# VH-VL binders against q0atu2, part 2

Target 1, 119 residues: q0atu2
Amino acid sequence: MLDKKARIRTSREYRNVFEKGKRLSGRFLIIYYVENALDNNRFGFITNKKIGMAVIRNRIKRQLRAIVREYQGQVKNKHDIVLVARAGIGKSSFEGMEKDYIAIMKKAGLFARNANKID
Key: E = the ipSAE of ESMFold2; O = the ipSAE of OpenDDE; V2 = 0.75 times the mean of E and O plus 0.25 times the DockQ between their complexes.

## First folded at step 3 (VH-VL)

Design fir1 (framework fv_firastotug; at its last look DockQ between E and O 0.06; V2 from the best seeds 0.00; counts 0 for: pae E 12.4 > 2, placed apart)
Fold by ESMFold2, look of step 3:
Structure fir1 (fold): chain C 119 residues (1-119), chain A 121 residues (1-121), chain B 108 residues (1-108)
Amino acid sequence: as target 1 above (119 residues)
Amino acid sequence: EVQLVESGGGLVQPGGSLRLSCAASGYSISSGYYWSWIRQAPGKGLEWLAEIYHSGSTYYSTSLKSRLTISRDNSKNTLYLQLNSLRAEDTAVYYCARDSSGWYEDYFDYWGQGTLVTVSS
Amino acid sequence: DIQLTQSPSSLSASVGDRVTITCRASQSVSSSYLAWYQQKPGKAPKLLIYGASSRATGIPSRFSGSGSGTDFTLTISSLQPEDFATYYCQQYDSYPYTFGQGTKVEIK
């Protein structure tokens, strides 16, 4: 479970990341990320109606939260990071989403130096 | 309805530069989406060149990155493409397009009519 | 970069024919990020299919798409006179976004 202080919650917080942040696309995910003024990271998760019905969107969001929680100790601090599910993510497996997250976070340079040891 | 209208094409000399404009209406380019430039040489296929996010982040084609700059003027709701060091192979119709049928999507749902750039001595 | 190769490069067909165009990617592309466009002479491209298989708004049901991995298809189930055009696939899975070389469909 992510700590409540590590969650992006308000529309203003999300908008800040989208407006001021960088964007990178993976197979199933897009990330937007920007440095924050905190001592910690914050994560946000967006699914849209094009992904599927609400139950599918909620499942995807839950799976992404679990993935982020697993790797959060390896993420460089002081970033707000929003994960946006791409169309078609509903057909992916949990492992597929996990691999995509790892790859895109590496490309963004958001994992700490020793993250080379992760898949 | 979103409309995109390109201008600034024409005849230009090799080695020269040009700036294309894309006037948008029906949606503010600073409010959302990505906005792209795509070209098509005579008798050839489509080539994506660059895009700009409504927040100002830019992305470029690898092969042309050093020779082009995408920019905008939000007060005029207008996108620009600056091309430098023009060559004969840059002769093409240049299109601007909105990236996706919704927010965060990467396919092009609205296109302008295109503006022709001809590079010859 | 992901190269997309279409086949055939051109074809002639009669009204009513079933037409199939293939798009082969140089590396795997998520089917969610494969689009098809139609372009008529002198006109800008028009989106037909996104997500490999989803029709864009206003596109007739005779157009369908399928495929995954490196192999994708666009099918026109019963060719109409207004379907003579050039068709392009596009991947938007990775930067730079790339297009296929096009398939010109002519009516016999």
Scores: ipSAE 0.007, ipTM 0.514, lowest interface PAE 12.4, mean pLDDT 83
Fold by OpenDDE, look of step 3:
Structure fir1 (fold): chain C 119 residues (1-119), chain A 121 residues (1-121), chain B 108 residues (1-108)
Amino acid sequence: as target 1 above (119 residues)
Amino acid sequence: EVQLVESGGGLVQPGGSLRLSCAASGYSISSGYYWSWIRQAPGKGLEWLAEIYHSGSTYYSTSLKSRLTISRDNSKNTLYLQLNSLRAEDTAVYYCARDSSGWYEDYFDYWGQGTLVTVSS
Amino acid sequence: DIQLTQSPSSLSASVGDRVTITCRASQSVSSSYLAWYQQKPGKAPKLLIYGASSRATGIPSRFSGSGSGTDFTLTISSLQPEDFATYYCQQYDSYPYTFGQGTKVEIK
């Protein structure tokens, strides 16, 4: 599980990202990202009812957290990043989600230069 | 600030169709959020009608699905609603609203002023 | 469909009164997807509470929301003159979105 300090937790924090951040869309994910004034990155996860039943939404959220946790050390510092799951993600494999995450984060330029788990 | 302005309301005959527009400003409808139509019959409560997803997917009220079409024109930043086979009970103020679906919490944060549609012979 | 039933449908109160409105869902609703609105005659609904308990921007502290599962509550701690209106709960947990039938708060 992600450290509490690494998580976007309040509505205000989420709104800040959505209002001031940049948006990029992948196959299964949309990311919103904005620089923060902290020494760490924070991640938020949105899995709305369009994805499916609550059981599915929770599963997807757990999977996305796992992916983010795996690569969080390779993400450029001082960013708030919100992952919004797209409707089709429920039919995706974990590997598919991971691939999409990597692709969209690369496109956003959010990985550090020396990242070693990105290929 | 986001502003929504509905238009296209008026008097229509039973069996006819309505086509409403919702002009959005202050935010691009293609940039985020989701967009819905809600109606309110005179002196009655609120009824959700339809929503358009950022991907273009649409969702409709179960009871009205066969008669409703929600669409959008990104170039005009405008939302549309078409309702066919109008009945007297379709008389209502029709609102468009921005839906935060897909965000942390879900709610309608911005509403238009509404446009009145009266179905009468 | 998820049915939302508000109680009461109407009430009379005086300025300064504590007002409590209940919204009961026919099935469990995630707190993230429960909102409250205020509507005055001739106006569009105004968001009061989202996520069951979070006040929208600019909403006075006298408004509060609580609840989970199937039972939700809107409370006005001290009714003000501008608070006489109709209040609606709404769920976004599943399609179709549904509203409560409304609670009209009138002057006693």
Scores: ipSAE 0.049, ipTM 0.751, lowest interface PAE 3.1, mean pLDDT 91
ESMFold2 (binder alone), look of step 3: mean pLDDT 89; pTM 0.899

Design ivi1 (framework fv_ivicentamab_arm2; at its last look DockQ between E and O 0.16; V2 from the best seeds 0.00; counts 0 for: summed loop charge -9 (limit -8), pae E 7.8 > 2, placed apart)
Fold by OpenDDE, look of step 3:
Structure ivi1 (fold): chain C 119 residues (1-119), chain A 121 residues (1-121), chain B 110 residues (1-110)
Amino acid sequence: as target 1 above (119 residues)
Amino acid sequence: EVQLVESGGGLVQPGGSLRLSCAASGFTFSDYYMNWVRQAPGKGLEWVSIIYSGGSTDYASWAKGRFTISRDNSKNTLYLQMNSLRAEDTAVYYCAREGYSYGYDDAFDIWGQGTLVTVSS
Amino acid sequence: AYDMTQSPSTLSASVGDRVTITCQASQDISNYLAWYQQKPGKAPKLLIHDASNLETGVPSRFKGSGSGTEFTLTISSLQPDDFATYYCQQYDNLPYDSYTFGGGTKVEIK
């Protein structure tokens, strides 16, 4: 699981990302991202009721956290990033989610130079 | 003003190909999912394809292999390449923007006027 | 693909009438349901999204309701400008066939 310092936790923090950040949409994910004044990245996750029952939403959150954790060290620092799960994600495999995450993060230019495991 | 304008429609023979264009203006084109929807004469609406802002694509099951959606964000233009056209592909083809709000997917809030494609021998 | 069934296909009504159109989804689509209005020779116009949210500029006489598999569009008092064909659409955004429309309901003058 992501460290506490690596998580967006408050409504105010989420709102700041939505209002001041950029957005980019993929197949299963929408990311909102903005630079922060910290020395670390923070990640937020949104799985709304449209995705499905609570059990499904929680599963998706766990999977997304796992993906983010896997690539966390390869993301450019000083960013707040919110991942919004789209409705179709509930039918996607873990690999599909991961592929979408990588693709969308690349498009956003959020991976550090010479990052591995993202080719 | 937010606007979509389709072009490229016309008469084509069965087995032929055609490329449609959709010019977007009045909004940040690159931020939006874009769709193609068609409507045969006197019939209902039928979704064809979507291209996401990141460039990924999805298709109706019947459209796979014959239709290709693409976009050029530098030109604010959406495309639909149609190959191996059939009489049943005769329709008005619309481009449609998918609106969205924070954390939510949305419906098609902006539509072009449509362009007519007629497939006939 | 999800099947969307609208009823009725055609509806004859008079100005001032209360009109109800039904849309049934073959599977649970939550509130991922939109309603469109289309007039002859024109592109569809979005009226309602997320089953019940009225688009800006749409008269309050239009109301969307429902969730899951059953949805309704109600026009509380039909106006001359409302004679048109209406379509429902699911946008559950699955990888394939992410969008499907109902067959449409033509509201015509009685």
Scores: ipSAE 0.028, ipTM 0.726, lowest interface PAE 4.1, mean pLDDT 90
Fold by ESMFold2, look of step 3:
Structure ivi1 (fold): chain C 119 residues (1-119), chain A 121 residues (1-121), chain B 110 residues (1-110)
Amino acid sequence: as target 1 above (119 residues)
Amino acid sequence: EVQLVESGGGLVQPGGSLRLSCAASGFTFSDYYMNWVRQAPGKGLEWVSIIYSGGSTDYASWAKGRFTISRDNSKNTLYLQMNSLRAEDTAVYYCAREGYSYGYDDAFDIWGQGTLVTVSS
Amino acid sequence: AYDMTQSPSTLSASVGDRVTITCQASQDISNYLAWYQQKPGKAPKLLIHDASNLETGVPSRFKGSGSGTEFTLTISSLQPDDFATYYCQQYDNLPYDSYTFGGGTKVEIK
């Protein structure tokens, strides 16, 4: 799971990312991201009723957290990043979500360059 | 009451420029994504551009490079700068508010009455 | 990316008729589809969002259904106020193809 300091927690923090951040859309995900004033990254995860019932939304959040944790060492620091699950994500595989995340993060320029060598 | 009021339309010669305004009232403008949609006389609706609450923008492919969407949250005003206008840009231009879904895309729940732009010699 | 094909382009009907309008997306848009009503000289009015959810104040005779690529708007008993042009619109926001409208369906008095 993500460290407590690596979580976006307050409504103000989320709103700052949505209001001041950049947005990129993938097949299953939308990311919003903005530089922060910390030495570390923070991640937020959003699902809503459009995704499904609570059990489905919680499963999706757990899967996305696992993906983020897997690649967090490759993410350039000092960013607040919010992942928004699109409708239809419930039909995706874990691998499909993972590939979408990698593609979006590369397009955003948020992965360190050596991350492309490692997989 | 929630309202959007467009202004700035008129007659413009081909190659000219025009800036449209959309005055918003009755809601917290800075929270919402805002869109421009146009409708040529006797034709259907055509999406033009979006500006997100944080100022990021996207455009229909035909509008890129000619049209610029912007907003002034302190004045509750949305803008569309249109350059290098052509006859085919003749349309009623609507501003539209996207419903609030906190980071999700949504339908356009509030529309202005539109402002007519006519591009003709 | 996404094209929206709406049919029919015109439809003649009488008061009391059941009317069905279809909208087809070129790719799966899940339920990110809206229906709008527009009367001459007026702005569009949102009727249905997320394919099937009626907006506040929209009469219950309007019903949206479908998901994925095929969607319908049904008016169960057409009223005089319902003669208008109807548009579908996808809002599955992908770069370069955001917010595509269908061509419209004009519902006219028979």
Scores: ipSAE 0.013, ipTM 0.668, lowest interface PAE 7.8, mean pLDDT 86
ESMFold2 (binder alone), look of step 3: mean pLDDT 90; pTM 0.930

## First folded at step 4 (VH-VL)

Design dac2 (framework fv_daclizumab; at its last look DockQ between E and O 0.19; V2 from the best seeds 0.00; counts 0 for: pae E 7.7 > 2, placed apart)
Fold by ESMFold2, look of step 4:
Structure dac2 (fold): chain C 119 residues (1-119), chain A 123 residues (1-123), chain B 106 residues (1-106)
Amino acid sequence: as target 1 above (119 residues)
Amino acid sequence: QVQLVQSGAEVKKPGSSVKVSCKASGYTFTSYYMHWVRQAPGQGLEWIGYINPSGGSTEYNQKFKDKATITADESTNTAYMELSSLRSEDTAVYYCAREGYSWGSYDEYFDYWGQGTLVTVSS
Amino acid sequence: DIQMTQSPSTLSASVGDRVTITCSASSSVSYMHWYQQKPGKAPKLLIYDASNRATGVPARFSGSGSGTEFTLTISSLQPDDFATYYCQQYDSYPLTFGQGTKVEVK
């Protein structure tokens, strides 16, 4: 799935993004993002118990990771990005999550112009 | 030490406008949404709207959509709310409130509040 | 809009009493919070996410409930607890508060 180098791993790394980064809210997702000092992007994922049982939360995480992997080549480099799943995401489709991710990333200026997946 | 310090009380004439400020300190201003809540004399709490200080996007309660304008200045760590075309019914205490969150669950709530700004609209 | 309705509007109680305040939502909510407000002061977060005490909140305060029905309980009322209490939903905009419950000295 995502390369080890592309993962936010520690609580300190997550804390840095939340405390120093910018926030954008979408319909199903919130992103926090901050420039890093690396040569690559890193992604983190947060779900909470209000989404559902652990199996549901794990499904959501897997779907979000798949979406991020699909578009990672279009993301401007040198950013730490945390995706926070909102409670209502459990009612969304994969397509709904994907559209929300694309919209937020474009609004954040983290995608190239007109970057999207055709169809 | 998180603090939200609001501008002082205002007495205004009907038809005028007022701009209330909320200066934040003790945290990274752009990392937290700022909300505005009002409380008319002897009444409960009513949500007005919020601003994301990073980029300036806003959301309003439809009741206040044509009454309130929320802005923020990153350089001074200050949020503002302007009320236009004031009427006696706009007399209230206006609070700014920071949207906090729990780290593990990311539940949102108002964790710090300004002291309130009384706006009195009287002839 | 999700309407939050508190009961009772006013509650007279003595120090040491068990106090229960209810909050009903017009539709199911996942994010529900309680605030305490004393006269002339800003509201203060008391309980977040229905049942979690905010930092520094005494253990005599507890919250419970889910879906559309929530309760705030003060197990043994103290002099400092005479105040107005508000429930608040964070599920959808506009964010809405209950009308408040004033807890007064009997």
Scores: ipSAE 0.016, ipTM 0.685, lowest interface PAE 7.7, mean pLDDT 87
Fold by OpenDDE, look of step 4:
Structure dac2 (fold): chain C 119 residues (1-119), chain A 123 residues (1-123), chain B 106 residues (1-106)
Amino acid sequence: as target 1 above (119 residues)
Amino acid sequence: QVQLVQSGAEVKKPGSSVKVSCKASGYTFTSYYMHWVRQAPGQGLEWIGYINPSGGSTEYNQKFKDKATITADESTNTAYMELSSLRSEDTAVYYCAREGYSWGSYDEYFDYWGQGTLVTVSS
Amino acid sequence: DIQMTQSPSTLSASVGDRVTITCSASSSVSYMHWYQQKPGKAPKLLIYDASNRATGVPARFSGSGSGTEFTLTISSLQPDDFATYYCQQYDSYPLTFGQGTKVEVK
């Protein structure tokens, strides 16, 4: 699991990201990202009923958290990032989700230049 | 009442530029994305790009990346689209369209449209 | 890019007729919408997310489909329904529309 300090947890924190952040849409994910005043990144995850039943939504959320953890050390510091799962993600493989995450994060310019794992 | 009111028709010479405006009212301007769509005479709809008025982030159709520049002014609730190096092929009706929002996600469809702005390019 | 192909391009019908328009996507889509456009007017949202009627849309309009095949149905065509209809996908950028289906008087 992500550390508590690495999580967006409050409605106010989510609202701030949605209102002030930038948005990029991938095939399976939409990311909202904004700079924060902290020394660490924070991640939020949103799944909705379009994905499927609660069991499916929870599975997707776990998978997304795993992906974020794997690449966390390669993300530029001082960002709040919210991942919104799109409807099609329910039919996607884990690898498909990972590829989409990498692609959208690259497009956003959120990976550090020394990040080699994503190349 | 949500309204999107666009600027009037334009007639331009080839090589010139035009800036179309879209003034929004009846809702919180910065809480919704504004898209631009064009329609050539007798043709279908073509997506140009969008802007998030909050922060000014944009996304463009690659076809229009060197043609269109989308901006927004929060103080006047107005979105703009500038077209450069105009050619006869740019003759079309240009629409602004709002993308709705719900907590945690956007609607990802266009629920309100401006009335359209005809841009005619001719020598 | 995801290509959207509507069928037919033109449809002649009479008041009271059942009308069906199809939209085929080049790849599977989860976000399909339908718009109605009348001459000299802006498009109007008709159906969103394949099967949901927008606010104020009459019950005679319905949408269905999934994957790559979608349909818009008018159960009993009314005089106010003669227009051009467009499908649109929001699964990936660039956003794309079908070429349109003009429903005209027979």
Scores: ipSAE 0.019, ipTM 0.724, lowest interface PAE 4.9, mean pLDDT 91
ESMFold2 (binder alone), look of step 4: mean pLDDT 92; pTM 0.939

Design rec2 (framework fv_recibokibart; at its last look DockQ between E and O 0.30; V2 from the best seeds 0.00; counts 0 for: pae E 11.0 > 2)
Fold by OpenDDE, look of step 4:
Structure rec2 (fold): chain C 119 residues (1-119), chain A 122 residues (1-122), chain B 108 residues (1-108)
Amino acid sequence: as target 1 above (119 residues)
Amino acid sequence: QVQLVQSGAEVKKPGASVKVSCKASGYTFTSYYMHWAKQAPGQGLEWIGEINPNSGGTNYNQKFQGRVTMTRDTSISTAYMELSRLRSDDTAVYYCAREGYSYGYDEYFDYWGQGTLVTVSS
Amino acid sequence: QIVLTQSPGTLSLSPGERATLSCRASQSVSSSYLHWYQQKPGQAPRLWIYGASSRATGIPDRFSGSGSGTDFTLTISRLEPEDFATYYCQQYDSSPYTFGQGTKLEIK
């Protein structure tokens, strides 16, 4: 589980990211990202009912949090990043989801090109 | 009613630049992404890029990366697309299109400008 | 990028007939992000079907969309004179958001 200080928690915080940030779409994820005035990154996660039943949505959220945590140390500092799960993510593998995340983050310039898992 | 009104036709020489405008009305300009598409004569549609009118953030098709610049003026609800280093194959009708959305994040292009013909010839 | 291939390139039919337009994707596309547009000569494209099977506002019920994965279809049950135009499929599944090359539906 992500540290409390590393999570976007309020509607206002989410709104700020959506309105002021940039967006990039991957196969399974859309990310919204904007620079913040903090010393740490914050992540938000959105899974809507179109993804599937609550059990599926919860699984996806757990998987996304795991992925974010594994690569957190490689993400550029001072960013708010919202991950929006797309409709097809419910049928994706964890590896496919991870690959998509890495690709999008690299494209956004938030990852180093040679980013890999942090053990 | 939602309307997107684009600037008039342009004739340019190779190597020049062109800047097309798209004035939006009938909705909150800063609340919807604006996209641009290219349609060469007798051909299909090609996505150029998108802009967040609120933040000014942009994403471009790699094919146009380095030659396209999308901007906006929120005070007059107008989006702009500038294409530089023009060549003959840039001759096309260029469209602005609003990205519609829902809470399901089903994005589509729900409203289009009337198009702007850009002719590049020596 | 995802390539959308439409078939046939040209479809010649008469009013009253049934039209079936195909859109094939080079890789799987979520139905939520497969859309259809209609375009007439000298006009901008117009959203026609979204999410593979949902009719845009004002679109007659003689139009229907279906499909999943890599195969999608636009069907017109009984053609009206105003239906003759070019139809494009488009995917918003991944960037760049590509279009098919279009199917021109012309009157026989």
Scores: ipSAE 0.015, ipTM 0.662, lowest interface PAE 7.7, mean pLDDT 90
Fold by ESMFold2, look of step 4:
Order: sequence, then C-alpha cells, then structure tokens
Structure rec2 (fold): chain C 119 residues (1-119), chain A 122 residues (1-122), chain B 108 residues (1-108)
Amino acid sequence: as target 1 above (119 residues)
Amino acid sequence: QVQLVQSGAEVKKPGASVKVSCKASGYTFTSYYMHWAKQAPGQGLEWIGEINPNSGGTNYNQKFQGRVTMTRDTSISTAYMELSRLRSDDTAVYYCAREGYSYGYDEYFDYWGQGTLVTVSS
Amino acid sequence: QIVLTQSPGTLSLSPGERATLSCRASQSVSSSYLHWYQQKPGQAPRLWIYGASSRATGIPDRFSGSGSGTDFTLTISRLEPEDFATYYCQQYDSSPYTFGQGTKLEIK
C-alpha cells in the first residue's frame, strides 16, 4: 500500500498535475507528471467510467497501485505523477500493465540513474 | 468565455513560409494542449500536430514533419504554427483547437479557432 | 496510422426523418477516444459526441452515438432543420490523430 504522503488526494492536487505537467502515452496507460516542492513523490490513479463498473475500476486501481509500490523507490524524487488507465487496459494482464508502466516511466525519464536493474 | 482568435488570411507564393497565430482567452493557457488541423477547400480535416504550451514540447503528424514548427508565447497566451516550403496543396483553412479533458478522462477538441485561410498561388 | 472511413459521403434527407451516419476504422479504436464533430459552412467544427456515445454540452437528445472496435455510428432520431451540416468522426487513440472524410447531411 502506498504511504499517505505518497498519494495525490485532492482535486486541486490532481488539477495541478494535469494543468502544469507533461503527458506521455503508453499502450495501456497515460502518465501526467510535474515536479513538486515536496521532499517526496506523490502518485494518483484515474480510471475512466468507460472501463467498466466500479468493481472493475477498483480492481485496476489496486493493480496499478501494486505496480507503483514495487518501483516507487526507483522514481526520481520530487514528482507528482498521475496514472490514467486507457480504455484498452481491460485486455491487459497484471504483467502487461507492469511492462507498460516500466516502458512509459523510462520514456519519461522518471526512473533514477540506478534504476537499470528493472531492465 | 473560452475563445481562440486566429490571425487573418494570408496569400503566399510557393516556397515561402507562413506563421499563423492563435490567441487564447478565458482559461489558463498553459493547462491545455493546443492542436492544429488543416482543411483544404471542400475537403475534410487533417491533424497537423500538438504542442504542450507549458513545456513547449511538440508532436507532429509525420506528413508535416520537417516543414511544421509549433511554438507559443505564454506571456500573451498565444500559440503559433509555422509551415515552410509552401506548395499549392497547402492552400487550406488552418484551425487551432484546444484539447479538453476531465483529469485526462476524455481528450477531444472542445474549442476551435475561427480558422485562417492560407492561399498558396504562383 | 488509423484511417477512418465515413459513409455515406452525402446523405440527402428531409426534416423529420431518421439519419444514420457510419464511421469505420482501419484498426480497433477504443470508444473512449472516438469523437464526432459538426461543421457548418464558414464555421469551425464543434464537438458533438465524445467517447463514442456522450453528448457534448447543449447537444439535443435526438443525437446518439454508439459502436466499438472498428464500427461506430451517429444517429439522429428525428431531423430538425438546424441538423443539416457535415459530420466528422475523429480518433484520439493513436498518433497521428485522424478524422474521417466527413458525411454531408443535406436537405432533400
């Protein structure tokens, strides 16, 4: 489970990332990311209503949180990062989501220098 | 409230360049991607590319890569599209369009400029 | 790139009739990223339907959108005089983002 400090919690916090951040699309995910003024990273998760009912959306959020937790120590410090699930994510396995996350985070330059272990 | 006002019509010769402006008002300019589209006379719409007005980062349709440059001036909330080495099939109306979103839920062009006619004639 | 093919190219109908406009994609498009725009002569396009089926603000409920995968439709249950225009579908799923060539809905 991600620490409370590592979660984007409010609409204002989410808006800041979407309004000021960069956007990068992967196969199953879109990320928005921006530097913050904190001493830590924060993560947010959005599933659109077209993905499915609340049970399905919550399952996808749980899976994405687990993936982010696995790699959070390798992410460059002081970033707010929002993961947006694309509609096609329902076709992906947990491992497919994980591979997409790794690829998109590398493309964004968000993994720290020593993150080479994940590739 | 939201408005996108484009620069006026232009007549150019083949080989020249044109730079079209799109001034935004009624919203925070740096919070929404800006897109550009082409519509040749009597024809449909063609996506040219996009710019993140906060970072200045761009992504262009391969068809226009090497001839198009998108920029912005955040101090006056204005996006620009420059098209170089003009040829007769570049004659078209060029639109700017704002990318709408609900925290990244849906991405669509919710507001459009009035269009700028560029005529390329010999 | 994903090619969107609209049919028919021109649809001639009278007010009161039902209109069905088709958009077919060369590759699967997530319905969340399939949109429809209306354009009248001399005007910019206007967002009409987003996410295949959601009406933009102020769009009458006689307009409905549906479809998934490669096949999408825009239906107008009972045409009003103001509905005669050109309609474009557009995909935002994969760059380069593309539009269909348009269906011109004209008064018979």
Scores: ipSAE 0.007, ipTM 0.575, lowest interface PAE 11.0, mean pLDDT 86
ESMFold2 (binder alone), look of step 4: mean pLDDT 93; pTM 0.940

